# Ledger of designs, part 172: VHH binders against Protein DOG1-like 4 (DOGL4)

Target 1, 232 residues: Protein DOG1-like 4 (DOGL4), of Arabidopsis thaliana (Mouse-ear cress) (q84jc2)
Amino acid sequence: MSKMRNLVEEKFLEFYESWVIQLELYLHQLLIAHNNNTMSETELRHLISKLTTHHKAYYTAKWAAIREDVLAFFGSVWLNPLENACSWLTGWKPSMVFRMVDRLRKSRVVLVEAQVKKLEELRVKTKFDEQKIEREMERYQVAMADRKMVELARLGCHVGGESVMVVEAAVRGLSMGLEKMVKAADCVRLKTLKGILDILTPPQCVEFLAAAATFQVQLRRWGNRRHYVTHS
Below, E stands for the ipSAE of ESMFold2; O stands for the ipSAE of OpenDDE; V2 stands for 0.75 times the mean of E and O plus 0.25 times the DockQ between their complexes.

## First folded at step 16 (VHH)

Design zg35 (from zf24 with E103K; framework vhh_7z1x_3; at its last look DockQ between E and O 0.76; V2 from the best seeds 0.00; counts 0 for: SAP .66803 > .668)
Fold by ESMFold2, look of step 17:
Structure zg35 (fold): chain B 232 residues (1-232), chain A 122 residues (1-122)
Amino acid sequence: as target 1 above (232 residues)
Amino acid sequence: QVQLVETGGGLVQPGGSLRLSCTASGFTFSSYYMNWVRQAPGKGLEWLSGISRSGSYTYYADSVKGRFTISRDNAKNTLYLQMNSLQPDDTAVYFCARYSGLKGLTPSFDYWGQGTQVTVSS
């Protein structure tokens, strides 16, 4: 309510709401598959494929939207404050997904030595790619703190007309840089997800996807129903 | 108060087509994600399709993808299901339903129509 919503934000809000509802329906299927010992490997692979396709559809829609307004994905109107607070470059932090894998290993999942080695290699690569993006973000932040850009922004605040055009051009340039970095982060997310699913067996993939979907839907529910907390 | 009424069911031969309608009243129809669900004789409920509030985003179960098309007309408060290439396995009571979120980790629908019978038989 404190922000004006543009058409990009309104359209993605509707998309995201429906996308999450479908994720909730897929989560139910994942939980049934997890509890049903009679599903064949072929049936499990089909379900995994549906989840993979659903995630790809999210990024297809996201990348179309960020071309129009990447800033909408920083403090998004379709996310509650808890969801926004948990974001790293407009999404989940790639290296943190291995915490979920680690917890599954402690509870139910038995991995063979070859899988453990491949997961460790993927963890190292994911962290390396993540750190590379963090260094790119640092360089970007330095560029935003450049005296000339701050000076142009201050000029825009004090003078209308021509100053507005200069500020708009500077903001557009910053937005293109952000778009590139968000897409790079999303590519690391997709590579990490695909890498994990390639290493795990179909039953293990179902458990991982169920845990990931559960976390995402619960984060949304918890943030939407924040309980009143008495001060002091 | 809230009411969903399905129409358009009937008897059809294999390969045939039917168009189901669901007329909504007692709530702001255009504010809700809407769904079609069916129940075959002696079986449980099967979710078939869902549609976003404006109709811009649609989703389908694998069993009906490519054969069924969900749509809505918010000016008429009406949800539609175009069913093509019908087979005997599509015989069921078809319901429209309003999605209300998760109860625990289970999808929940808070309002349902009375259903319309679709029978596919020679």
Scores: ipSAE 0.747, ipTM 0.907, lowest interface PAE 1.1, mean pLDDT 86
Fold by OpenDDE, look of step 17:
Structure zg35 (fold): chain B 232 residues (1-232), chain A 122 residues (1-122)
Amino acid sequence: as target 1 above (232 residues)
Amino acid sequence: QVQLVETGGGLVQPGGSLRLSCTASGFTFSSYYMNWVRQAPGKGLEWLSGISRSGSYTYYADSVKGRFTISRDNAKNTLYLQMNSLQPDDTAVYFCARYSGLKGLTPSFDYWGQGTQVTVSS
């Protein structure tokens, strides 16, 4: 398990490093697009599509990795402590993006009433979904504490091959539950992102995506200034 | 000192193929994200492709996707670009570049090769 965990971490670390670099390149394109008022709607939509595809690729890779070791994503070694501290169930908290939208509205983005209404509806829905997941997680934690963790603790007091097998089985069971939770959270993230992009105009989407990407890369930068993360 | 040296450029007919190489020295090649960038006459720099430190993950610009393939041999400290189905608009100087992170919010490359000329003409 340890070896597998290390392999999963190593692979995903490299993936994430590369993914972030590509995000940085896309961010540059987004910023150019935002500052270029001559770009056609088609061009903007294409850029948006590239970003959405990039994000989808992240979750594809993530889901593949969590099948092998979901625990690797709790306390991710490819993230600095600040990034980890800002994580909710191994990623960004879905409701956070609405704060970002609000900030954009206060600065330069003008939304029509219909958009505002739809965003509010989406906000409510997203919050509900988050809470649902949190309740499920709580339920899961209680279940773990009452049964599985006690069992693991008992087994941990015994030395032997059979005990190891039982412990591994128990850990697998626990991991499956966590995997389910993580996937559920990711689904809410993806749904929320899609919802926002469906409400916004292409220029607004570009601005939103630029802001989101900026936030992500800056968070990483700020965290790294305080805590060096070795990627080699 | 860090050095990147591109080779493999030349004259090729439309539809033809070329394989570019970039030999790295003076740094741990396998620790860095590497890129191919080109500059056509009278145009700005265009990012074409990037590859992770092990070579396991690759990315491409739309302009070359499906036609170009980036790869690397870390044992040889060499970066490659296989270019197929070349078109006249692929005529440019091609550069190997080491990614160095963001300056502000702008992607930066700290080391470049001298470049190799690729000319696609009938």
Scores: ipSAE 0.885, ipTM 0.965, lowest interface PAE 0.5, mean pLDDT 92
Fold by ESMFold2-Fast, scan of step 16:
Structure zg35 (fold): chain B 232 residues (1-232), chain A 122 residues (1-122)
Amino acid sequence: as target 1 above (232 residues)
Amino acid sequence: QVQLVETGGGLVQPGGSLRLSCTASGFTFSSYYMNWVRQAPGKGLEWLSGISRSGSYTYYADSVKGRFTISRDNAKNTLYLQMNSLQPDDTAVYFCARYSGLKGLTPSFDYWGQGTQVTVSS
């Protein structure tokens, strides 16, 4: 409910809007490549590299922004309510990409047995990494409750001087803990994405990236249209 | 009421430079992601570059990366394309275009300029 002018939020909103537009342009190229069976392996690898670089650019910008204000990424103003509702620790849930792979297997993508085995091994490891982060978040929430009690007690005495500085130090410590967890979650996302792309052939990578981008773009469109209809 | 007008095209020798301008009117220019697109003789449209609403973020096609620079002046409602190290294959009609989002899964541009001719030859 805040009318707050936050510079991190304003800058990342503009970044994200432009990043999504470029993703939409890349999605069009992926769909053309998928429908054109005559593209060389070199051309497909180049397109996959462009998408990989684009995703890495997102995390570079995100990590710079969370250093300034990690809380901006919890209930982000650049995401619509539907996108925010679907977020797991400020982004997509890593295991969700395997649902994309499963959908592709049922439609057009032919995977050899060795690829199926490697994807299943990656799925198991990804779920393990997710559970590890969820345990860390639970521990953080317990620690936050203890620190919150101390903070509230000090705030109740007096504001100004030593009590304000102690509360500010505690808040900074909490933000640093959240930053570490968000980066850990993003590392799992990047490892999962890289793992899938390493297992798939270039045509399969194009199909996978097209499916993932289509889902991301459609989720944004559904949420934006719902918001427009509700508030107009 | 919405209008985009390109200027700055012309004949230039290989290795030369040109600066294209696009003046916008009839809308809040500073609210829109803007683009440069070209069409070479007998070929389709090629997207070259895009710029975020304040100018902070830019993207380029591989064919022009490192040679062309997109910029904007929101106070003047003007979009620019600085073209350096021009090559004969840069010969095309250059358009500025306003991005409007996806139609289906296809990127859509709702307004285009009339285009300005760039010819690179000795």
Scores: ipSAE 0.797, ipTM 0.923, lowest interface PAE 0.8, mean pLDDT 87
ESMFold2 (binder alone), look of step 17: mean pLDDT 91; pTM 0.915

Design zg36 (from zf24 with E103G; framework vhh_7z1x_3)
Fold by ESMFold2-Fast, scan of step 16:
Structure zg36 (fold): chain B 232 residues (1-232), chain A 122 residues (1-122)
Amino acid sequence: as target 1 above (232 residues)
Amino acid sequence: QVQLVETGGGLVQPGGSLRLSCTASGFTFSSYYMNWVRQAPGKGLEWLSGISRSGSYTYYADSVKGRFTISRDNAKNTLYLQMNSLQPDDTAVYFCARYSGLGGLTPSFDYWGQGTQVTVSS
């Protein structure tokens, strides 16, 4: 188990570092596209598709890793302390992306009334789904703090073989519950991203994705600098 | 002193193959994401491919996907680019580059090789 956990962390750390570098390269392409009104709709759709595929690749890798060790995603070694502090159930909080959407209202490419209405409907639905998951997480945390589970853990430490197996089975059950909740949260994230991109025009999609990627990479840079100043 | 030295360029006919090598020194090669970039005559720089620290993850530009393969040998501090199905528009100077992050939201490469010329003759 310990060996599998260490390998998952090591593998995902390398994956994530590479994934972020590629995101930075895509961000540069998004910023060029946003500043140059000469790109065709087909070229913009192709760029948007590359970003969508890149995000799908992240969730494919994440879900494979979570099946092996979901706990690696709580307090992740591939994230700096600032990134970890800003995480909601192992990733970005879905409703927070609407702050980036709000910036489009001050853009050169203005939102029409029909888009504003659809985005508000999506925001409300996203917040509702998010709150549902938060209630399930609260119930999970209460169950983990249950005195009976604590006593089973204590007994397992004292008696050995048979009790250790019982405790291990209980911990496996808890890990499966966390995996289900993380995947549910990721589904809300993907549904929210797809919904936004389906409502926006290609130039607006480019601006939105550029804003989202800028925030993500800058948060990482700020956290890395702060960590250096405070710890080394 | 950090150094990246490319070799393996030359003249090839269309449809031919070449393998480029980049030998790194002056830093812990196995700790860095590495890249291949090219510059065609009179054109800007074009990023082609990148590879993770151990070689487990690779990325490619659409222009070379399926034709070029990036790889590395960390024991030899060497980065490779296997180029197949070469076309006249692949004619360029090919550079090995170490990625350093964003400089004001622009991707930055802190160390570049001198480049190796690849010419695909008609």
Scores: ipSAE 0.743, ipTM 0.898, lowest interface PAE 1.0, mean pLDDT 86

Design zg37 (from zf24 with E103H; framework vhh_7z1x_3; at its last look DockQ between E and O 0.59; V2 from the best seeds 0.00; counts 0 for: SAP .67 > .668)
Fold by OpenDDE, look of step 17:
Structure zg37 (fold): chain B 232 residues (1-232), chain A 122 residues (1-122)
Amino acid sequence: as target 1 above (232 residues)
Amino acid sequence: QVQLVETGGGLVQPGGSLRLSCTASGFTFSSYYMNWVRQAPGKGLEWLSGISRSGSYTYYADSVKGRFTISRDNAKNTLYLQMNSLQPDDTAVYFCARYSGLHGLTPSFDYWGQGTQVTVSS
């Protein structure tokens, strides 16, 4: 298990490093697009699609990795402490993006009433979904504490081959539950992101995506200034 | 000192193929994200492709996707670009570049090769 975990971490670390670099390159394109009023709607939509595809690729890789070791994503070694501290169930909290949209509205983005209404509806739905997941997590934690964790603790006191097998089985069971919750959270993230992009115009989408990417890369930068993250 | 040296450029007919190489020295090659960038006459720099430190993950610009393949041999400290189905608009100087992070919000490359000329013409 330890070896597998290490391999999963190592592989995903490299993936994430490369993924972030590509995000940084896309961010540059987004910023150029935002500052270029001559770009056609088709061009903007194409750029948006690239970013969307990039994000989808992240979750594809993530879901593949969590099948092997979901625990690796709790306290991710490829993230600095600041990034980890800002994580909700191994990623960004879906409701946070609405704060970002609000900030954009206060600065330069003009939304029509219909968009505002739809965003509010989406906000409510997103919050509801978050709460649902949190309740499930609580239920899961209670279940773990009452049964599995106690069992694991008991077994941990007995060093033996058979005990190790039982412990591993128990850990696998627990991991499956965590995997389910992480996937559920990721689905809410993806749904929320899609919802926002469906409401916004292409120029607004570009601005939003630029802001989101900026936030992500800056968070990483700020965290790294305080804490060195070991790479390879 | 850090050095990148591109080779493999030349004259090729439309539809032809070339394989570029970039030999790295003066740093731990396997620790860095590497890139290919080109500059056509009278145009700005265009990012073409990037590759992770082990070579396991690759990315491509739309302009070259499906035609170009980036790879690396860390044992040889060499970066490669296989270019197939070359077109006249692929005519440019091609550079190997080491990614160094963001300067502000702009992607930065701290080391470049001298470049190799690729000319696609009938």
Scores: ipSAE 0.883, ipTM 0.964, lowest interface PAE 0.5, mean pLDDT 92
Fold by ESMFold2-Fast, scan of step 16:
Structure zg37 (fold): chain B 232 residues (1-232), chain A 122 residues (1-122)
Amino acid sequence: as target 1 above (232 residues)
Amino acid sequence: QVQLVETGGGLVQPGGSLRLSCTASGFTFSSYYMNWVRQAPGKGLEWLSGISRSGSYTYYADSVKGRFTISRDNAKNTLYLQMNSLQPDDTAVYFCARYSGLHGLTPSFDYWGQGTQVTVSS
């Protein structure tokens, strides 16, 4: 019945819970802004800035945490099983965000041709960067298997405390490699998000951010209730 | 039985300071994200600040950033709001509230205190 969480997991769980609550509060502000056409461009830009700062705060906290324990992010205790099942290298899959952008094309505020072209160029670039990360992860997974086998072989040559030391060294090496890969994936995420916001007008940015936050919040709610997860 | 009780409100001049306290009972205070919310005369509820269960993470509305500080003492089951540089527009009833999640897409609070009146006037 006792929880088997380490200090990094405990701290990030508390951080993530509070970060999601603040995202929910920002989502409410985004929906009010979207439904109220009286807000000035300056007011909309300020709200967009608050959301971008909030997302940057997430990555600041995440990168501090993965420096201490990157493995905590593979099967995270602060995410429910549905959120974990939808994760791509410890977070959202960059190319999937364009699904939310596609919804903007059906809104009453239509994207102009120049924006459509820039978004398509960004989508192609994002998919290319994503595939590059996937190839690097595949190479890393192969290297991990080889390293683990070598380390297991070494354990046969050492006993007691020496075996523990070898295992700890192996885990540290594994963690350093994964940390680099996770940061690379997060850089693609941040670059994709910034790229989309740079192309869109302030009202379109509000609509996009509202759609993204709604999806994230609803996915969490669905997973927590297991309402949309089939039970045998 | 869950109860939240606010104290520390009063009359203060512009530029003055007040410290609000909220004492919680009937639940494990240290397990919940806690909030301060206010309601000015003739206006709706305005969320001001929130604090994570241990106090490590805090958030503020733009209207109070740099002027108000939220804190908590889990050993005393008490939530605090230090209010500095008070302005006439800060005149409101201040509520301690426990966050309960979204109802639809609207933030919801399941338990509220009775409120404490803060009046900023000469």
Scores: ipSAE 0.796, ipTM 0.921, lowest interface PAE 0.8, mean pLDDT 87
Fold by ESMFold2, look of step 17:
Structure zg37 (fold): chain B 232 residues (1-232), chain A 122 residues (1-122)
Amino acid sequence: as target 1 above (232 residues)
Amino acid sequence: QVQLVETGGGLVQPGGSLRLSCTASGFTFSSYYMNWVRQAPGKGLEWLSGISRSGSYTYYADSVKGRFTISRDNAKNTLYLQMNSLQPDDTAVYFCARYSGLHGLTPSFDYWGQGTQVTVSS
């Protein structure tokens, strides 16, 4: 909360604010579709497609922002990327979405055996992809440790122009590696979302998307209430 | 104190174009997500488009995507809606509205203009 915003982060935050407002509009439509059985299957599929497109737009905008300055999303350049790589790259672990699916299944959504099998296969694939990214993060953590040592030496020695160029090239290379890993994590998130929507029926997709959007909206409101003045 | 005033409505032929304006006063216009909404005769409100504070990010309902363009000029405190390829089904009163957050889980718009009539007929 106590941070200075750079230009890239400021632009992304404006995008995110507008993106969440549009999500709220879609949530309203999802709740109407869920509570009233007046929508045709074609109308449900159109709404689901709009939500899918909306989530793709989120990642498109995020990837454009991290291409400009991936390290701006981690705060302090040297410590924050390592700390975030030790948890998860700027978001929820992709497999966390299955806890919401499990909760819905437990309370009110009836899945047939074919759907259950496909969801478990997807869960396993998602966890496998997570493990791949965790292994890449471990390699990055070692490289970041080396980068910290090089930077400390540079600050103490203030090496010449050619050595500075080599250090700057190494930093750019590590930043590109971090960007690649964030994109890989986001691709797993998006692929998992699409996979779930492909397995569920349209009414089940509406319930899932409504629950997910409600959770996201409530989480943002909870955070804002504790740290910002509400004006409306 | 807060005021939104729509202008630019009128009668146009099918296939025609029209540009609506909404002039804002009494608040910092550039700090708000702004919207266009319409109401056809005997129908409910239909959200059409929204635009971020700087104008950099825009959103459209499927019914108008590709035909309507939302824009804003923060120096003039004015919101615009360029409407192309108008058809009789676009006949409605058009409002600009300021997004104000959620009421419960329902999006809320706290200030609306008086509306401007658009009629598409031959």
Scores: ipSAE 0.587, ipTM 0.855, lowest interface PAE 1.8, mean pLDDT 81
ESMFold2 (binder alone), look of step 17: mean pLDDT 91; pTM 0.919

Design zg38 (from zf24 with E103P; framework vhh_7z1x_3)
Fold by ESMFold2-Fast, scan of step 16:
Structure zg38 (fold): chain B 232 residues (1-232), chain A 122 residues (1-122)
Amino acid sequence: as target 1 above (232 residues)
Amino acid sequence: QVQLVETGGGLVQPGGSLRLSCTASGFTFSSYYMNWVRQAPGKGLEWLSGISRSGSYTYYADSVKGRFTISRDNAKNTLYLQMNSLQPDDTAVYFCARYSGLPGLTPSFDYWGQGTQVTVSS
């Protein structure tokens, strides 16, 4: 229903705005930690844990919202046009985070050979998981053009209880398929993030998370500067 | 035109409680994420808590989590901070601050109140 859709979008818009402001606070802490080599491993691990928890909170809220209205996440109202243009299946493309990892290879934070090998293994696995999801999306698009779906769409153009119910059931099935694909993509995102953090040392984790958060916040800033609205 | 005014500060004993209020005017209060920030004598600014435009989402600094509660009344254009289990280290000037709406590498606040003094001592 349009009322429910509007409420889901409105609620997630408010959530996302707040979530990004908290990300800015964590980014500030990450940048301080990155520039201060006197921080203890315990302090660094605590900060990394806070970022991990913050990202998990995003997916908890997202999956609750997707259960109500998955289509809200395609062309999202809480994202500016630049952020939407950079989206892959309602979020960041999992393999893109390895660009942040490449920064660690070229920076003063040296990766040892064992870490490089594990990161490359993770990169390959992440790419295979992405390709699996892309094939599922292709199958979904083919199913939308299937003869039976075309016939159901035709039936929906005529007034009748039976045809209306059959069309509604088919539409619900399509929405559930999208929800499953989005959740699968998000699981790849979370596994990739966890895998990188498990391979890196705490100082390397801080540099990686700072680079990722910087990119996310700057992308939002650049897009918003063109269409900034301070209040309604 | 935009104005934020804090009230409710004072002297309290350790373990005591205070409720701070911040009255907003000159803008649509219900459209902004609002914050409480403090500054202890001779120290920098410390962000304490933030609240979403409707009040549905709140965040807290570790130093105050479980002791302080942020809330708002959009009909009254007022932001609140309920402070419980106050400690001598909570002695500071407390400011309410409006989030700018523009993302950055550090949170940006465009308007601040004048501050209200909280002193925790026996």
Scores: ipSAE 0.803, ipTM 0.926, lowest interface PAE 0.8, mean pLDDT 87

Design zg39 (from zf24 with E103D G104S; framework vhh_7z1x_3)
Fold by ESMFold2-Fast, scan of step 16:
Structure zg39 (fold): chain B 232 residues (1-232), chain A 122 residues (1-122)
Amino acid sequence: as target 1 above (232 residues)
Amino acid sequence: QVQLVETGGGLVQPGGSLRLSCTASGFTFSSYYMNWVRQAPGKGLEWLSGISRSGSYTYYADSVKGRFTISRDNAKNTLYLQMNSLQPDDTAVYFCARYSGLDSLTPSFDYWGQGTQVTVSS
């Protein structure tokens, strides 16, 4: 038996399933654009804009959902176990984006020295912001072992415990701290993504977005295959 | 066992409207993301619109955004496509399709209806 889904989890599960299906459709368009070289710069910029808007829609929905229940995003029911294992503060680790950038070394258009310099500067800044958030998460985790939390956990172990309301209040307080950290991490994700797209040419943006979407989709496929039921 | 049956196609003048329906049977309709896809003579398949399990989330191709509306009635196991401001370029066979996931890197649909012909001409 799995845990019950709350209303936030049910709504975001449906949203996320739909969002990934649309990402798959955009991935198909990106692969066509990358392989054909027939699209104008205007057409490529329009496609890049559609994907940028799609990613922004994800964060709009996510931030609305974490305002209701940030804990739903830790061990998310809409992600398979492999996707959850690869999560860093409820999403992709910002520095992993540069793994996709490395694929551009095989691009039909070579990165110019000025782009390489700007990408390295962005990589360093991203890693610094990432490490700052990791230190904040470490402090949060240490605070979870605070005497007050230990006492609350002991109280919460009793069926029909004396302080259900006190436990609920403390969980709300913990959720507020997590919400701030998740938003900070999402801010780094969005700044990193925008920074990369601002440095790259439209054909390079298409290749980058195709690589990123391919990885996201394949990770989901790999994890789902591990947990599928044998049919006959 | 799984069946998708489209109705509502026909001949319409430019600027006119049509409503397509797709009745599903043999599966739990309310558990699946559903799609409308079309194919004009001599052209490939074009995805038009998709709708989430409950109908809360919808997506549209640029070619039909603002003109077409996808909806569903899970109690009736029926998918709809309201088509307004029809243009000659909308002439195609329209298919109802159930989303199944990815095969390689291409979105796939495991079940399709037989299609319904829409002709926009004077």
Scores: ipSAE 0.666, ipTM 0.851, lowest interface PAE 1.2, mean pLDDT 85

Design zg4 (from zg1 with Y111S; framework vhh_7z1x_3)
Fold by ESMFold2-Fast, scan of step 16:
Structure zg4 (fold): chain B 232 residues (1-232), chain A 122 residues (1-122)
Amino acid sequence: as target 1 above (232 residues)
Amino acid sequence: QVQLVETGGGLVQPGGSLRLSCTASGFTFSSYYMNWVRQAPGKGLEWLSGISRSGSYTYYADSVKGRFTISRDNAKNTLYLQMNSLQPDDTAVYFCARYSGMEGLTPSFDSWGQGTQVTVSS
């Protein structure tokens, strides 16, 4: 009857809203650090550590939630339509982050040749990992289509308790396969983020994290503004 | 008509403890992320801690992490800050505030209370 969020959706919605608010507070700290070159390397490393811990906390919460209801992450209620449209396997597309890295070329602290080479190697590896996951997803969808055909045939033959069991088994199978794919994608995201931060100097890390957070926050605002206007 | 009223401040010796309260009215308190912010003499506002709508998720500034604990009671429309191991540099006016989002790229808070004075001194 009523359109109600399930418990997993309600818990993750509250988590995500608070996580984004904290990201916004960290973004402000990153912008202050970027604009003010008086911060020590130790202070910058501490700020970078806070951001990496914050992103890891997101994946810890996400993986716990996905164990309970992975489907909640496809068309998430805590994301606006624009954020959902820009998602690749329930999150940011790893290779896209290198567009933010490219902005560092216009920064006060320019990238040295060795860093450019390592970033290009990481970009190639990240794209390869993405393609591997995309092929796995394609195989999963083909297998799921075959399962659905069998399920629909069974449901057409019998209506009752047996049909409920078939649907529940299919949903469990769908969930397990999607959980594996989403976790694989999240591992690529974490490896890509760590790889970039390992290559960059602390001031460059601050600038990169500020650019990434700014994009994430702005994308949410653009989507929320559009959604509000179209429904007001 | 949004109103926030802070209480619980006072004079305390270094190493002491205080518990601050903030009573909210005029809005659905249980729907908002709430914060504690302070302003020391001659300084700007410093964000200290935030708490999600149900109280399940909390965040702290490094300056107070491990010493202060934020909590809320939505049935009483009340926000709390338990302050332990108080130091002279914790001397400030303490405010509860509702988070309103980003203005440009700066976090914005609306609906400020009158504040409660905390003085840490021998």
Scores: ipSAE 0.773, ipTM 0.910, lowest interface PAE 0.8, mean pLDDT 86

